# VH-VL binders against c1abc3: the designs that were tried, part 24

Target 1, 185 residues: c1abc3
Amino acid sequence: MAAGVQGESVARNYAEALLVLARKADDAEGWGALLRQVADAINNDVNLSRFLESPRIAAEQKSVVLSKALGDKVPHLFLRFLQQLVKNRRQMLIPAIATEYETLRDAASGIVHARVTVARETGDEEAKMIAERLSKATGKTVVPHFAVDPSILGGVVVRVGDTVMDGSLRRKLGMLRRRMGGTRA
Key: E = the ipSAE of ESMFold2; O = the ipSAE of OpenDDE; V2 = 0.75 times the mean of E and O plus 0.25 times the DockQ between their complexes.

## First folded at step 7 (VH-VL; framework fv_recibokibart)

Design n4 (at its last look DockQ between E and O 0.63; V2 from the best seeds 0.78)
Fold by OpenDDE, look of step 7:
Structure n4 (fold): chain C 185 residues (1-185), chain A 122 residues (1-122), chain B 108 residues (1-108)
Amino acid sequence: as target 1 above (185 residues)
Amino acid sequence: QVQLVQSGAEVKKPGASVKVSCKASGYTFTSYWMHWAKQAPGQGLEWIGEIDPSGGSTNYNQKFQGRVTMTRDTSISTAYMELSRLRSDDTAVYYCARDSDFWEGEGYFDYWGQGTLVTVSS
Amino acid sequence: QIVLTQSPGTLSLSPGERATLSCRASQSVSSSYLHWYQQKPGQAPRLWIYDASSRATGIPDRFSGSGSGTDFTLTISRLEPEDFATYYCQQYGRSPLTFGQGTKLEIK
């Protein structure tokens, strides 16, 4: 479920809040994993999703179910966090919150996520090389997420946040065309 | 200054219900979770459960599940704990306690009520 | 549930002596979720040490808390007459929240 721009902002705020709690607990990684599990459950369990999304079910009832389901299986304050989301009718943002949390957590640890577009599927060795080069270039640990787009013809397009680095063959050819008086590709 | 003032002592028969109140003052009532604890005579402390600032969410110790109901009246800054189907082992002093600031990741009972003695006798 | 075991059950000491109270958890507890309360007869518990090692407001510096994982300690460097009470440790990490059975510090 794609959250609108406003939803993304809200999700980030909750992610920040959760990270504060998680750090206090000295377990930012564990709490993130738990949140991801909850997010995955929401995304993959239709009954759970319907239950949480249903406006006919009172927030209090949803909160009780969470308490019974998670109980002593999660940190106490983690449970509370989820209950607060339910109280504020923000429970469907949990997947978005999970993503934002991971981004924030990793950023704090010097880890950067990059979307890497390639023209063809890359092997493990090539993927590793790309990750290392990006890490060296940025001075951070880069975790690449690969996507295949044959239209770039070759090279790589890297997106980190709002920054795009286009090293694609498509771009290079386009530049040559323009220099030769050709139309914009 | 923060104060929690509880209702007076209660004497009940087995099978009856008791409702203890906790009036809060000196802070924003709707910003903090409230806890309840039990202390049997000469014994330690036992956590009963908690209620969120708005009164919409509760978490109970399974030991009391089905017999305890926590509520809040925000208009008078009062929290309530009702215990039903009372039995002799429910004889104890019951305390309300304010939770610390949740959003800061704090988790302790920073202020306590004076306690309410509930005696269950046939 | 997490069981907190305090030792000793009773500690008899004289004013001026050092007191060491132990709280052992059945499983690991974050220091941020381990707290101590003092209770005197006929009174409500009072927050004493929070986050394993932080003194609550108004608590004398002769009190100190330490520990991590499963082992926590409350220490009173030099006992004063007003320190004789029952001390409870508490964990806030997992539901249900639980207390130790308490250590009664009594005057010898």
Scores: ipSAE 0.880, ipTM 0.968, lowest interface PAE 0.5, mean pLDDT 93
Fold by ESMFold2, look of step 7:
Structure n4 (fold): chain C 185 residues (1-185), chain A 122 residues (1-122), chain B 108 residues (1-108)
Amino acid sequence: as target 1 above (185 residues)
Amino acid sequence: QVQLVQSGAEVKKPGASVKVSCKASGYTFTSYWMHWAKQAPGQGLEWIGEIDPSGGSTNYNQKFQGRVTMTRDTSISTAYMELSRLRSDDTAVYYCARDSDFWEGEGYFDYWGQGTLVTVSS
Amino acid sequence: QIVLTQSPGTLSLSPGERATLSCRASQSVSSSYLHWYQQKPGQAPRLWIYDASSRATGIPDRFSGSGSGTDFTLTISRLEPEDFATYYCQQYGRSPLTFGQGTKLEIK
């Protein structure tokens, strides 16, 4: 399933709203962690996902269940935010909202998330080296998210926001791959 | 201007129920959550819960969970709080109060009803 | 739940004096979610200070709020006769929403 611009725009708007509330609470990191936990629960629990998505269950009933489950465990306006999503029938966007929230929060902290597409799987040591080289090249702390796409026939495609980092990064990563797999005596 | 007008005083026996109304005027009733609070004689304020008038969603203080039901009738801009299985320590003034704008993130009670005295006695 | 403890319970002062009312939270509360209300006998509470330090509409500038974390203060620089009332702090950060038990500011 390909993410549409409309879906990401809606999720970004909700993430921006939540970040405003979280900053007023002086806890942008904590609210992000809570949102990620809810998103992970939706992604990993088929009964929860089915309950939240079901058109046979009234939004009010979903809201009451959230209140009973979370009311004393999360900030009050965080619960209200989830209840607002349910009222607007946007609760299935919560995973996308969490991703947008993390991006917005990290942009202010000098942390940059990069989508790194490689032709073949990478090991943990290779992943660390790629992250370190990207961090040096960008002057920021880079957190890579790896995907494998054999169709790129080798090399590395790195995407940060809307820009694709070509040239020098591809050269530096190519030298790293040659050293890892090159012929040595 | 914004007004919240509550129903009149009530006298009840232990074990009965009471339903207090709060009629809103001067604003869009469905745009703001409504809260309810209890004040026993000579004592402070205790939050009972809240309702979203547009969707009917509620959040209750767990102390009142199981005994309180909040409802509304949007056609007459009126919120209701029903408290069941009344005890003598439920004798109190009950207030409705309007929440501030949710999306502004302020979270205070800007307008209050005049209060409804509920007396529970044998 | 977050318990708000106000001190003193009763504060007896004369007009013209300075009043200092304390609100202490059992857990940290963002200043943006700490509010004060004034209540006179037979009346509903009125919003007085919001966001720890911002005066509600029409509240005189002799009232000031301050504090952060767990310790919050309402100060009245020079008491007027109309200021004698009970003042409640309230937190809106976590359910259940809670009020302090109140400080009764009385003339004497």
Scores: ipSAE 0.780, ipTM 0.908, lowest interface PAE 0.8, mean pLDDT 86
ESMFold2 (binder alone), look of step 7: mean pLDDT 92; pTM 0.947

Design n5 (at its last look DockQ between E and O 0.71; V2 from the best seeds 0.81)
Fold by ESMFold2, look of step 7:
Structure n5 (fold): chain C 185 residues (1-185), chain A 122 residues (1-122), chain B 108 residues (1-108)
Amino acid sequence: as target 1 above (185 residues)
Amino acid sequence: QVQLVQSGAEVKKPGASVKVSCKASGYTFTSYWMHWAKQAPGQGLEWIGEIDPSGGSTNYNQKFEGRVTMTRDTSISTAYMELSRLRSDDTAVYYCARDSDFWSGEGYFDYWGQGTLVTVSS
Amino acid sequence: QIVLTQSPGTLSLSPGERATLSCRASQSVSSSYLHWYQQKPGQAPRLWIYDASSRATGIPDRFSGSGSGTDFTLTISRLEPEDFATYYCQQYGRSPLTFGQGTKLEIK
């Protein structure tokens, strides 16, 4: 996650490539889990992180270590993908790539993440109802992330990806219409 | 026209080493991994390993690890496979084969060299 | 290692007959990683079927591949004289990459 916006763009490109490979393998979920495991190892093992980052160790040497450690444990093209990252000096982006992959996988499975800003704290039942209504309205499975902003005066502001849904959902949410006062991005 | 042209037949004694070459033409050599396979007389095919010509990364079949070294010279578009401490059961035809494009998500051997017979005899 | 077992070892048939060649994997292999090669004596193998069912360039449509999981089949609907050869299946899913032991398709 230390990568800036440029690192996120590069990470997204690699995540897209990996998802193509994983779909050919019919295992987008399994390859995502493998990538997350590698990402977690990099984040949590200082010796591994320093080995992979070290400019004193040739990319070829890092690749052979990956081959010996993972060769019989992962799909062959997954290993090749990691070796490609090492060749391109992008192996330290693996945690960011994992995050982008998870986002792409969720989008392809009909799961979208929404930033939901509400005027008052929402109880668990209200949160579930908002998620269900957003899912119905979007045709996707919506995973809401709630934030409280009293300045919206009882309304709801929803952002899905790059879009802001202002007011259009107040009629569809039914029981939450009282909470759709003034809305803003 | 993609072509893989291998070096000529070799006769070796037990304990020696052999280095087989595979010269590529008709495509960008560094864009495709190169594989090596063994076929003993009257037998099937056995994968030995692969090399990335652009970076030099290798993956070996564990059966051959410790005895095989794969290298390349990108200036002449040539891959090499060296097998050391030869035994009589290393007598075989050795093939190089080009991998498909990694980024297409496919993995198969689309072009093969003509094979190099290595005979190990006392 | 994924073991590919081909059956029969030798298949003796006449031109005009239908041939069915089996390849069984010791564990599941994605169809995208199961391939078939044809080899004639004194020649290198040639890619024949890739991704379990896709014909390589120039391969006639009498050849068809099918299967998934652990069971894969190469079928030749009507044998021609040039089809008599040895056929190998290959998996590319896990290291080491492996081939089946081959099915020799010969004239009865």
Scores: ipSAE 0.793, ipTM 0.915, lowest interface PAE 0.7, mean pLDDT 86
Fold by OpenDDE, look of step 7:
Structure n5 (fold): chain C 185 residues (1-185), chain A 122 residues (1-122), chain B 108 residues (1-108)
Amino acid sequence: as target 1 above (185 residues)
Amino acid sequence: QVQLVQSGAEVKKPGASVKVSCKASGYTFTSYWMHWAKQAPGQGLEWIGEIDPSGGSTNYNQKFEGRVTMTRDTSISTAYMELSRLRSDDTAVYYCARDSDFWSGEGYFDYWGQGTLVTVSS
Amino acid sequence: QIVLTQSPGTLSLSPGERATLSCRASQSVSSSYLHWYQQKPGQAPRLWIYDASSRATGIPDRFSGSGSGTDFTLTISRLEPEDFATYYCQQYGRSPLTFGQGTKLEIK
């Protein structure tokens, strides 16, 4: 479920908080993985999702279930973190929190996630080349996430956060048309 | 100054229940988790469980699960631990202890109550 | 659960001597989650060392904590008469929270 803008802000705040806890534990990666697992469970287990989303079930009851389910399987403060989300009725933001956490964690490690749109499906070698090129260009380790959009005709469109780099053939052709007195698009 | 003051000693029969109180002062009661620990005579410390600042969430040691209930009364800054179906091996000093600041990632008991002796005897 | 084993069970020393107390965990514990408490007879435990190596407020500098992973140590460089007590290590990493069985430091 895509959280609204407000939800995203809240999710980011919790992600930041969790990262503080995780760093204190010297296991930011492990905690992120756990959070992702919980997020995936919520997204893939209908019963779990219904349970957590149900307003008929008291937060306290949900908290007890979490305690019993996770108990000694997760770090103690991680469990508490989840219980705090439940207490604040924000447990359904866990998937969003997981995403934000990963973004924050990686940023701290010099890792940048980029959405890369290509006109056709890329092979492994091409994907690696793109990743390397982006990493070289940014001075950071770039993890590309590929999407296929034939409408760009060729080249790549890269999005990093709010920044978009459009190196698509579509854009180039559009520019040429404008220079020749042609209509837009 | 942070203070945790517990209720007085209790003598109970087997099968009975006991409720120990812990009155907190000197800090924001609703900002810290509260723990309870057991210490049998001449023995070490055993963690019983914890309760969140609002009293809505609890985590118990499985050893005490089903017999222990932790609650809070925020209006009087008091935490409670109730232990039911008492048996002789429940004879111990029970301590409340304030947890450190959760959101800082710290996890230790920074302040302790003076302890409450609970004696279970026929 | 994580079992903490302290050694020795009893340590008999004289004032002025160095004391070394060990706490071994059954599995790895983050230093941030390993703590020490002091307890004297008839008194409540008191936080002594937190985060494996940080002294609690008011704790003399003759006390030091060290260690990582599964092995942790509390050291008293020069024992004072008031240092004779029982010391407990505690882990806060996983539920249930657990304590060591304690080391009793007694005067020889």
Scores: ipSAE 0.883, ipTM 0.968, lowest interface PAE 0.5, mean pLDDT 93
ESMFold2 (binder alone), look of step 7: mean pLDDT 93; pTM 0.951

Design n6 (at its last look DockQ between E and O 0.72; V2 from the best seeds 0.81)
Fold by OpenDDE, look of step 7:
Structure n6 (fold): chain C 185 residues (1-185), chain A 122 residues (1-122), chain B 108 residues (1-108)
Amino acid sequence: as target 1 above (185 residues)
Amino acid sequence: QVQLVQSGAEVKKPGASVKVSCKASGYTFTDYWMHWAKQAPGQGLEWIGEIDPSGGSTNYNQKFEGRVTMTRDTSISTAYMELSRLRSDDTAVYYCARDSDFWEGEGYFDYWGQGTLVTVSS
Amino acid sequence: QIVLTQSPGTLSLSPGERATLSCRASQSVSSSYLHWYQQKPGQAPRLWIYDASSRATGIPDRFSGSGSGTDFTLTISRLEPEDFATYYCQQYGRSPLTFGQGTKLEIK
């Protein structure tokens, strides 16, 4: 479930908070991985999702289950963090929090995630080349996430956050059409 | 100044229950987790468990699980630990201890109560 | 659980001497989660060193903490009469939270 705009803001705040804890523990990567695992469990385990989402189950009961399930398997303060989410009825934001956490963590490490739209499926070598070029252009380590959209006809469309770089053939052709007095493509 | 004042010494029989109180002052009671620890005579410290600022979440040492109940009364800034089905090896001094600032990633006991002696004897 | 083993169990020294107390963990513990407490007879424990190397408020500079991973040390550069007490290390990394068995620093 896509968290509304408000949910996204809340998720980011919790992600920031968690990152503070994780950094204190000198294990930002490990904590992120744990959070992702929890998020995946919520997304893939229907029983867990129902349990956590159920308003009929008291927060205290959910907290106890978390304690029993995770116990000594996770850092103590990580468990506590999850319990705080449950207490505040924010447990269903865990997937969103995980995503925001990863974004924040990576940003701190100079890693940027980019959505790269291509007209056709790219091979491993081409993907690597694109990643390298983007990294060189931005001065950061870019992790590309590829999507295929034949409608762009060729080239690439890159989205980093709210910034879009459209190097698609579709755009180029559209510009030519406009110059020739053609309709906007 | 932060102060934790615990209830007085208790003498109980085996099988009975004891409830120890810890009254907090000098800080915002609802901002900090509270811990409880056990120290048997001449022995070291043992963590019993913790309770969140609102009293809604608890984490217990499995050794005490099923016999310990931690609660809080925010209206009077008091934390409680109840230990049931007492046995002779429960004879100890019990301490409440304030946790550090959770949201800052801190994890230590910065203030302690004076301790409560609980004696379990037939 | 993480077991903390302190050594020695008893340390007999004289005022003015240097004291070195060891705390060994059964598994790696972040420095941020390793703490020391002082306890005198008939008193509650008191936070002494936190985050492995940070002195609590009011703690003299003759006390220092160090270490990482599984090995941590509390050092008193020059013992004062008031320093003779039992010292406990504690880990806050994993549940259940655990303490070392303590080192009793006594006057020789």
Scores: ipSAE 0.875, ipTM 0.969, lowest interface PAE 0.5, mean pLDDT 93
Fold by ESMFold2, look of step 7:
Structure n6 (fold): chain C 185 residues (1-185), chain A 122 residues (1-122), chain B 108 residues (1-108)
Amino acid sequence: as target 1 above (185 residues)
Amino acid sequence: QVQLVQSGAEVKKPGASVKVSCKASGYTFTDYWMHWAKQAPGQGLEWIGEIDPSGGSTNYNQKFEGRVTMTRDTSISTAYMELSRLRSDDTAVYYCARDSDFWEGEGYFDYWGQGTLVTVSS
Amino acid sequence: QIVLTQSPGTLSLSPGERATLSCRASQSVSSSYLHWYQQKPGQAPRLWIYDASSRATGIPDRFSGSGSGTDFTLTISRLEPEDFATYYCQQYGRSPLTFGQGTKLEIK
């Protein structure tokens, strides 16, 4: 139903592999666009999605259809990559793989995606200022993805990888509690 | 030591079919795709297609689509290429060749069979 | 289909001379997917140069490959008797995989 931790790590592994191939082809942008196009086709074409999902259709048959449809229209190793996904029964992860690929490509080019949690909806100028401040702090170009969580009681919480930059008032209150507890004795 | 050993020469009539075998040894057969190429007398190499021996997936040169079938038998580490409705310009040496490791991001033919001469004559 | 055109078709030289073999692609090919094979009469092809410029195991350093985009070159700095053979370039970038028609390097 929902993407699990297992699915996310599997998709990242495949995205990393594809990025290696795409860099050897000197076309990480083009291969990313192709992958997104395939992902969109899976999401939007009911007949294709049903065909690829069906456990009644052998993986070899799905692979042959991909070869006939795409063989001379995409890079050879891109086709081989899709056929590998079909063999491993991972072809329905292609949308997730596309998302992970885009994240990895941006990270390698000095672009970093950040999850920015705010207490209230931000205006366009506030969002721009936050992105500019994050870019200066990280030394990279930050693409923010905003989410609203009123429980942080104002301020901004930023997640970049495993590091959380604490701008939340809730965390400030925690620091104050510790200072009061540490001087209690 | 990696080795690809192909079946012996064949003489066929137009309209018949031929099945060439390629027996692999010295490596894990199912880990590497196998390619087939054609070399007509006095001419260069032409790619026919490839097969994934672990799953049986194939990719064919459109020029041979409809006449070529690639299969394998993993129990004896052997790949096969069958060409049907033979005609005189199918007279050639046919080679199997092992692909490099896909997961290392490589793509070249590192080992070749000795070739199989197929002669198509009336 | 990417067409690889090799030139010259036949190159007649003596041992000790420098050989330059050209491979031109009809479309851009990543150097990582442009390869060279050597073939002697009655033998299977052998991988010679891969990724445009990397020598296969055991290939002498008198062989060098170069090029990018649509133009690729195999150079033999000083020909030895065993170097006379036919050389094929191959692209692995797009299906169908294709070979050049070959350059036959023969003794003058």
Scores: ipSAE 0.795, ipTM 0.915, lowest interface PAE 0.8, mean pLDDT 86
ESMFold2 (binder alone), look of step 7: mean pLDDT 93; pTM 0.950

## First folded at step 8 (VH-VL; framework fv_recibokibart)

Design q1 (at its last fold request DockQ between E and O 0.75; V2 from the best seeds 0.82)
Fold by OpenDDE, fold request of step 9:
Structure q1 (fold): chain C 185 residues (1-185), chain A 122 residues (1-122), chain B 108 residues (1-108)
Amino acid sequence: as target 1 above (185 residues)
Amino acid sequence: QVQLVQSGAEVKKPGASVKVSCKASGYTFTSYWMHWAKQAPGQGLEWIGEIDPSSGSTNYNQKFEGRVTMTRDTSISTAYMELSRLRSDDTAVYYCARDSDFWSGEPYFDYWGQGTLVTVSS
Amino acid sequence: QIVLTQSPGTLSLSPGERATLSCRASQSVSSSYLHWYQQKPGQAPRLWIYDASSRATGIPDRFSGSGSGTDFTLTISRLEPEDFATYYCQQYGRSPLTFGQGTKLEIK
């Protein structure tokens, strides 16, 4: 379930908080990986998702299950963090928090995540080339996340945060049409 | 001023249960996790577990799991630790300790109760 | 679990001397998660050093903490009579939370 705008804001706040904790633990990367694992588990394990999402199950019970499952396997404060989410009924934001965490973590390291829309599925080589080009253009290490949208006809549309760079064929054709129409007027 | 006041000394038989209380004052009881620790005579400290008074969530040391139950009464700002199936080696001073605010990155036991002696003897 | 080993078990010194207490962890512990407590006979432990090197409120400057990774040290530059006690290190990194076995600082 796509967290609404409000959910995204909340997720980001938790991600920021977690990143602070992770940095104090000198393991921002490790904590991020753990968070991603938990997120993936939620997304891929229907039983887990139902369990965590169920309003019939008390937060305390959910917390106990987390404790038993993760207790000695994760940093203590990481477990505590998850339990805090459960307490606040925010456990289903864990996937969103994971994404935001990675974004924040990587930004601090000069890594930028970009949503790249392409007209057709890209191969590994093409993906790599796109990543390299974006990295070169931005001066940062860009990690592309690809989406397929045939309506762009070709080229790429890149979104980094709130910035969109539309290099699509659709846009180019549109511009051409406008130029041609303007000459007729 | 933050204070943790524990219940008095207990004498129990093997197999019995003991419930120790820890009354908190001078701060918002539900805002801080509460820990319990064991100290056998002449020995060091052992962590038993913790409870979130706001939710009742608990984390136990596996060594005590199955025998320990931590609860709280928020109306009177009191935490409880119950230890069942007592054995002679459970003879110890038990402490409650307040957890510092972990969000600040200061996760330590900043305040301690005075301790409760539990003696298990046949 | 993370095992904290303190050394020496007993340290006999005189007032005015320098004391060095060691705490070694079985695995790496963040400095933010390594703490020291002081305990006197018949009393509860008291927070002494937190985050490996930060003095708790009211702790004299003759006390200092240092270290990283697996090796941590509590140092008392000049011992005062009131400093003779047992000192415990603690890790807050992983469950279960654990303490060292303690170093008893006694008067020679």
Scores: ipSAE 0.883, ipTM 0.966, lowest interface PAE 0.5, mean pLDDT 93
Fold by ESMFold2, fold request of step 9:
Structure q1 (fold): chain C 185 residues (1-185), chain A 122 residues (1-122), chain B 108 residues (1-108)
Amino acid sequence: as target 1 above (185 residues)
Amino acid sequence: QVQLVQSGAEVKKPGASVKVSCKASGYTFTSYWMHWAKQAPGQGLEWIGEIDPSSGSTNYNQKFEGRVTMTRDTSISTAYMELSRLRSDDTAVYYCARDSDFWSGEPYFDYWGQGTLVTVSS
Amino acid sequence: QIVLTQSPGTLSLSPGERATLSCRASQSVSSSYLHWYQQKPGQAPRLWIYDASSRATGIPDRFSGSGSGTDFTLTISRLEPEDFATYYCQQYGRSPLTFGQGTKLEIK
């Protein structure tokens, strides 16, 4: 799959760097959770987002705010990493960095997330069956995320990472080619 | 060679301020954070805070926040630590120390200044 | 804050003896962020051991560091006269950065 957007490549580089630091701290999971919390705050708090984005506010001031808000609540090098992003004018990439970090973390564990588009809502039993078949087909532990699109004419569309799985995996999933009857739960 | 040379000893009254300097040489001043630490007579070391010389960003030990200000002048490769509203228990030797490379993931204080004695007395 | 408690406070030994200095953290500290410094009277501290167990440049092989979690040790296998000094442990994991109160290694 192609490299994609320039911001995505930069975000992956920062995510790789943070993962190195987190592994030296023996807490890749905890640093990932912290990064996601910061990313969610940026996405959900308009005042925070506006403050961090503003080119009229000096990087030093943004850094001081981070220090006061987080200094005694996070690992010291995690704070320093955020301050480095502010210095480099990359703090608005934090949500993308969090996503790349999670992808890197999960890839090392053999877990892969799949976007599964179906014509109708799936029940829990059907969801488990799809996950198990995808896992056997890919050789990885697949965590499916279902979306409903009634406009697809039979079958199912599966996307794993940047890869759209071809019809041969859909053939192995056979029962989903037509629109699903499903269960209502 | 990397060197950190601090300003000379100071004698101050309670309530005054003191500004200690730390002049760096032998390396790119803006590439490494600078720390400050306090050592009261006959006692151990206490971290005061740190500054990024390139951006001016700071992190302070909360115990000193409100009384400490760290600054730098990049044109002369010098870091400063100013402590205000001095008390008798601020009598100590104050050290500057250079942070090692942040990206190593194993930071430590690799070079230290010679120390500056600040005496607070009536 | 993470409190580092060093023991003993003072250790009186003769040259040729083995010294064992302890540093206990109030909560877990990654070995990558636990460091030791030596300080002689009238001098600035010097980095001695970093990452719990790695000797700084020029530090003799008789010094070794070990430990993880909350318990760390600096060992001097055979004391030389120049080894009598105060040793501090330091953690860099959480703000505020903290030092132990020191172990003074003195002759006799």
Scores: ipSAE 0.800, ipTM 0.911, lowest interface PAE 0.8, mean pLDDT 85
ESMFold2, look of step 8: ipSAE 0.797; ipTM 0.910
ESMFold2 (binder alone), look of step 8: mean pLDDT 92; pTM 0.937
OpenDDE, look of step 8: ipSAE 0.876; ipTM 0.962
ESMFold2, fold request of step 9: ipSAE 0.796, 0.780; ipTM 0.911, 0.905
ESMFold2 (binder alone), fold request of step 9: mean pLDDT 92, 92, 92; pTM 0.938, 0.938, 0.938
OpenDDE, fold request of step 9: ipSAE 0.881, 0.882; ipTM 0.966, 0.965

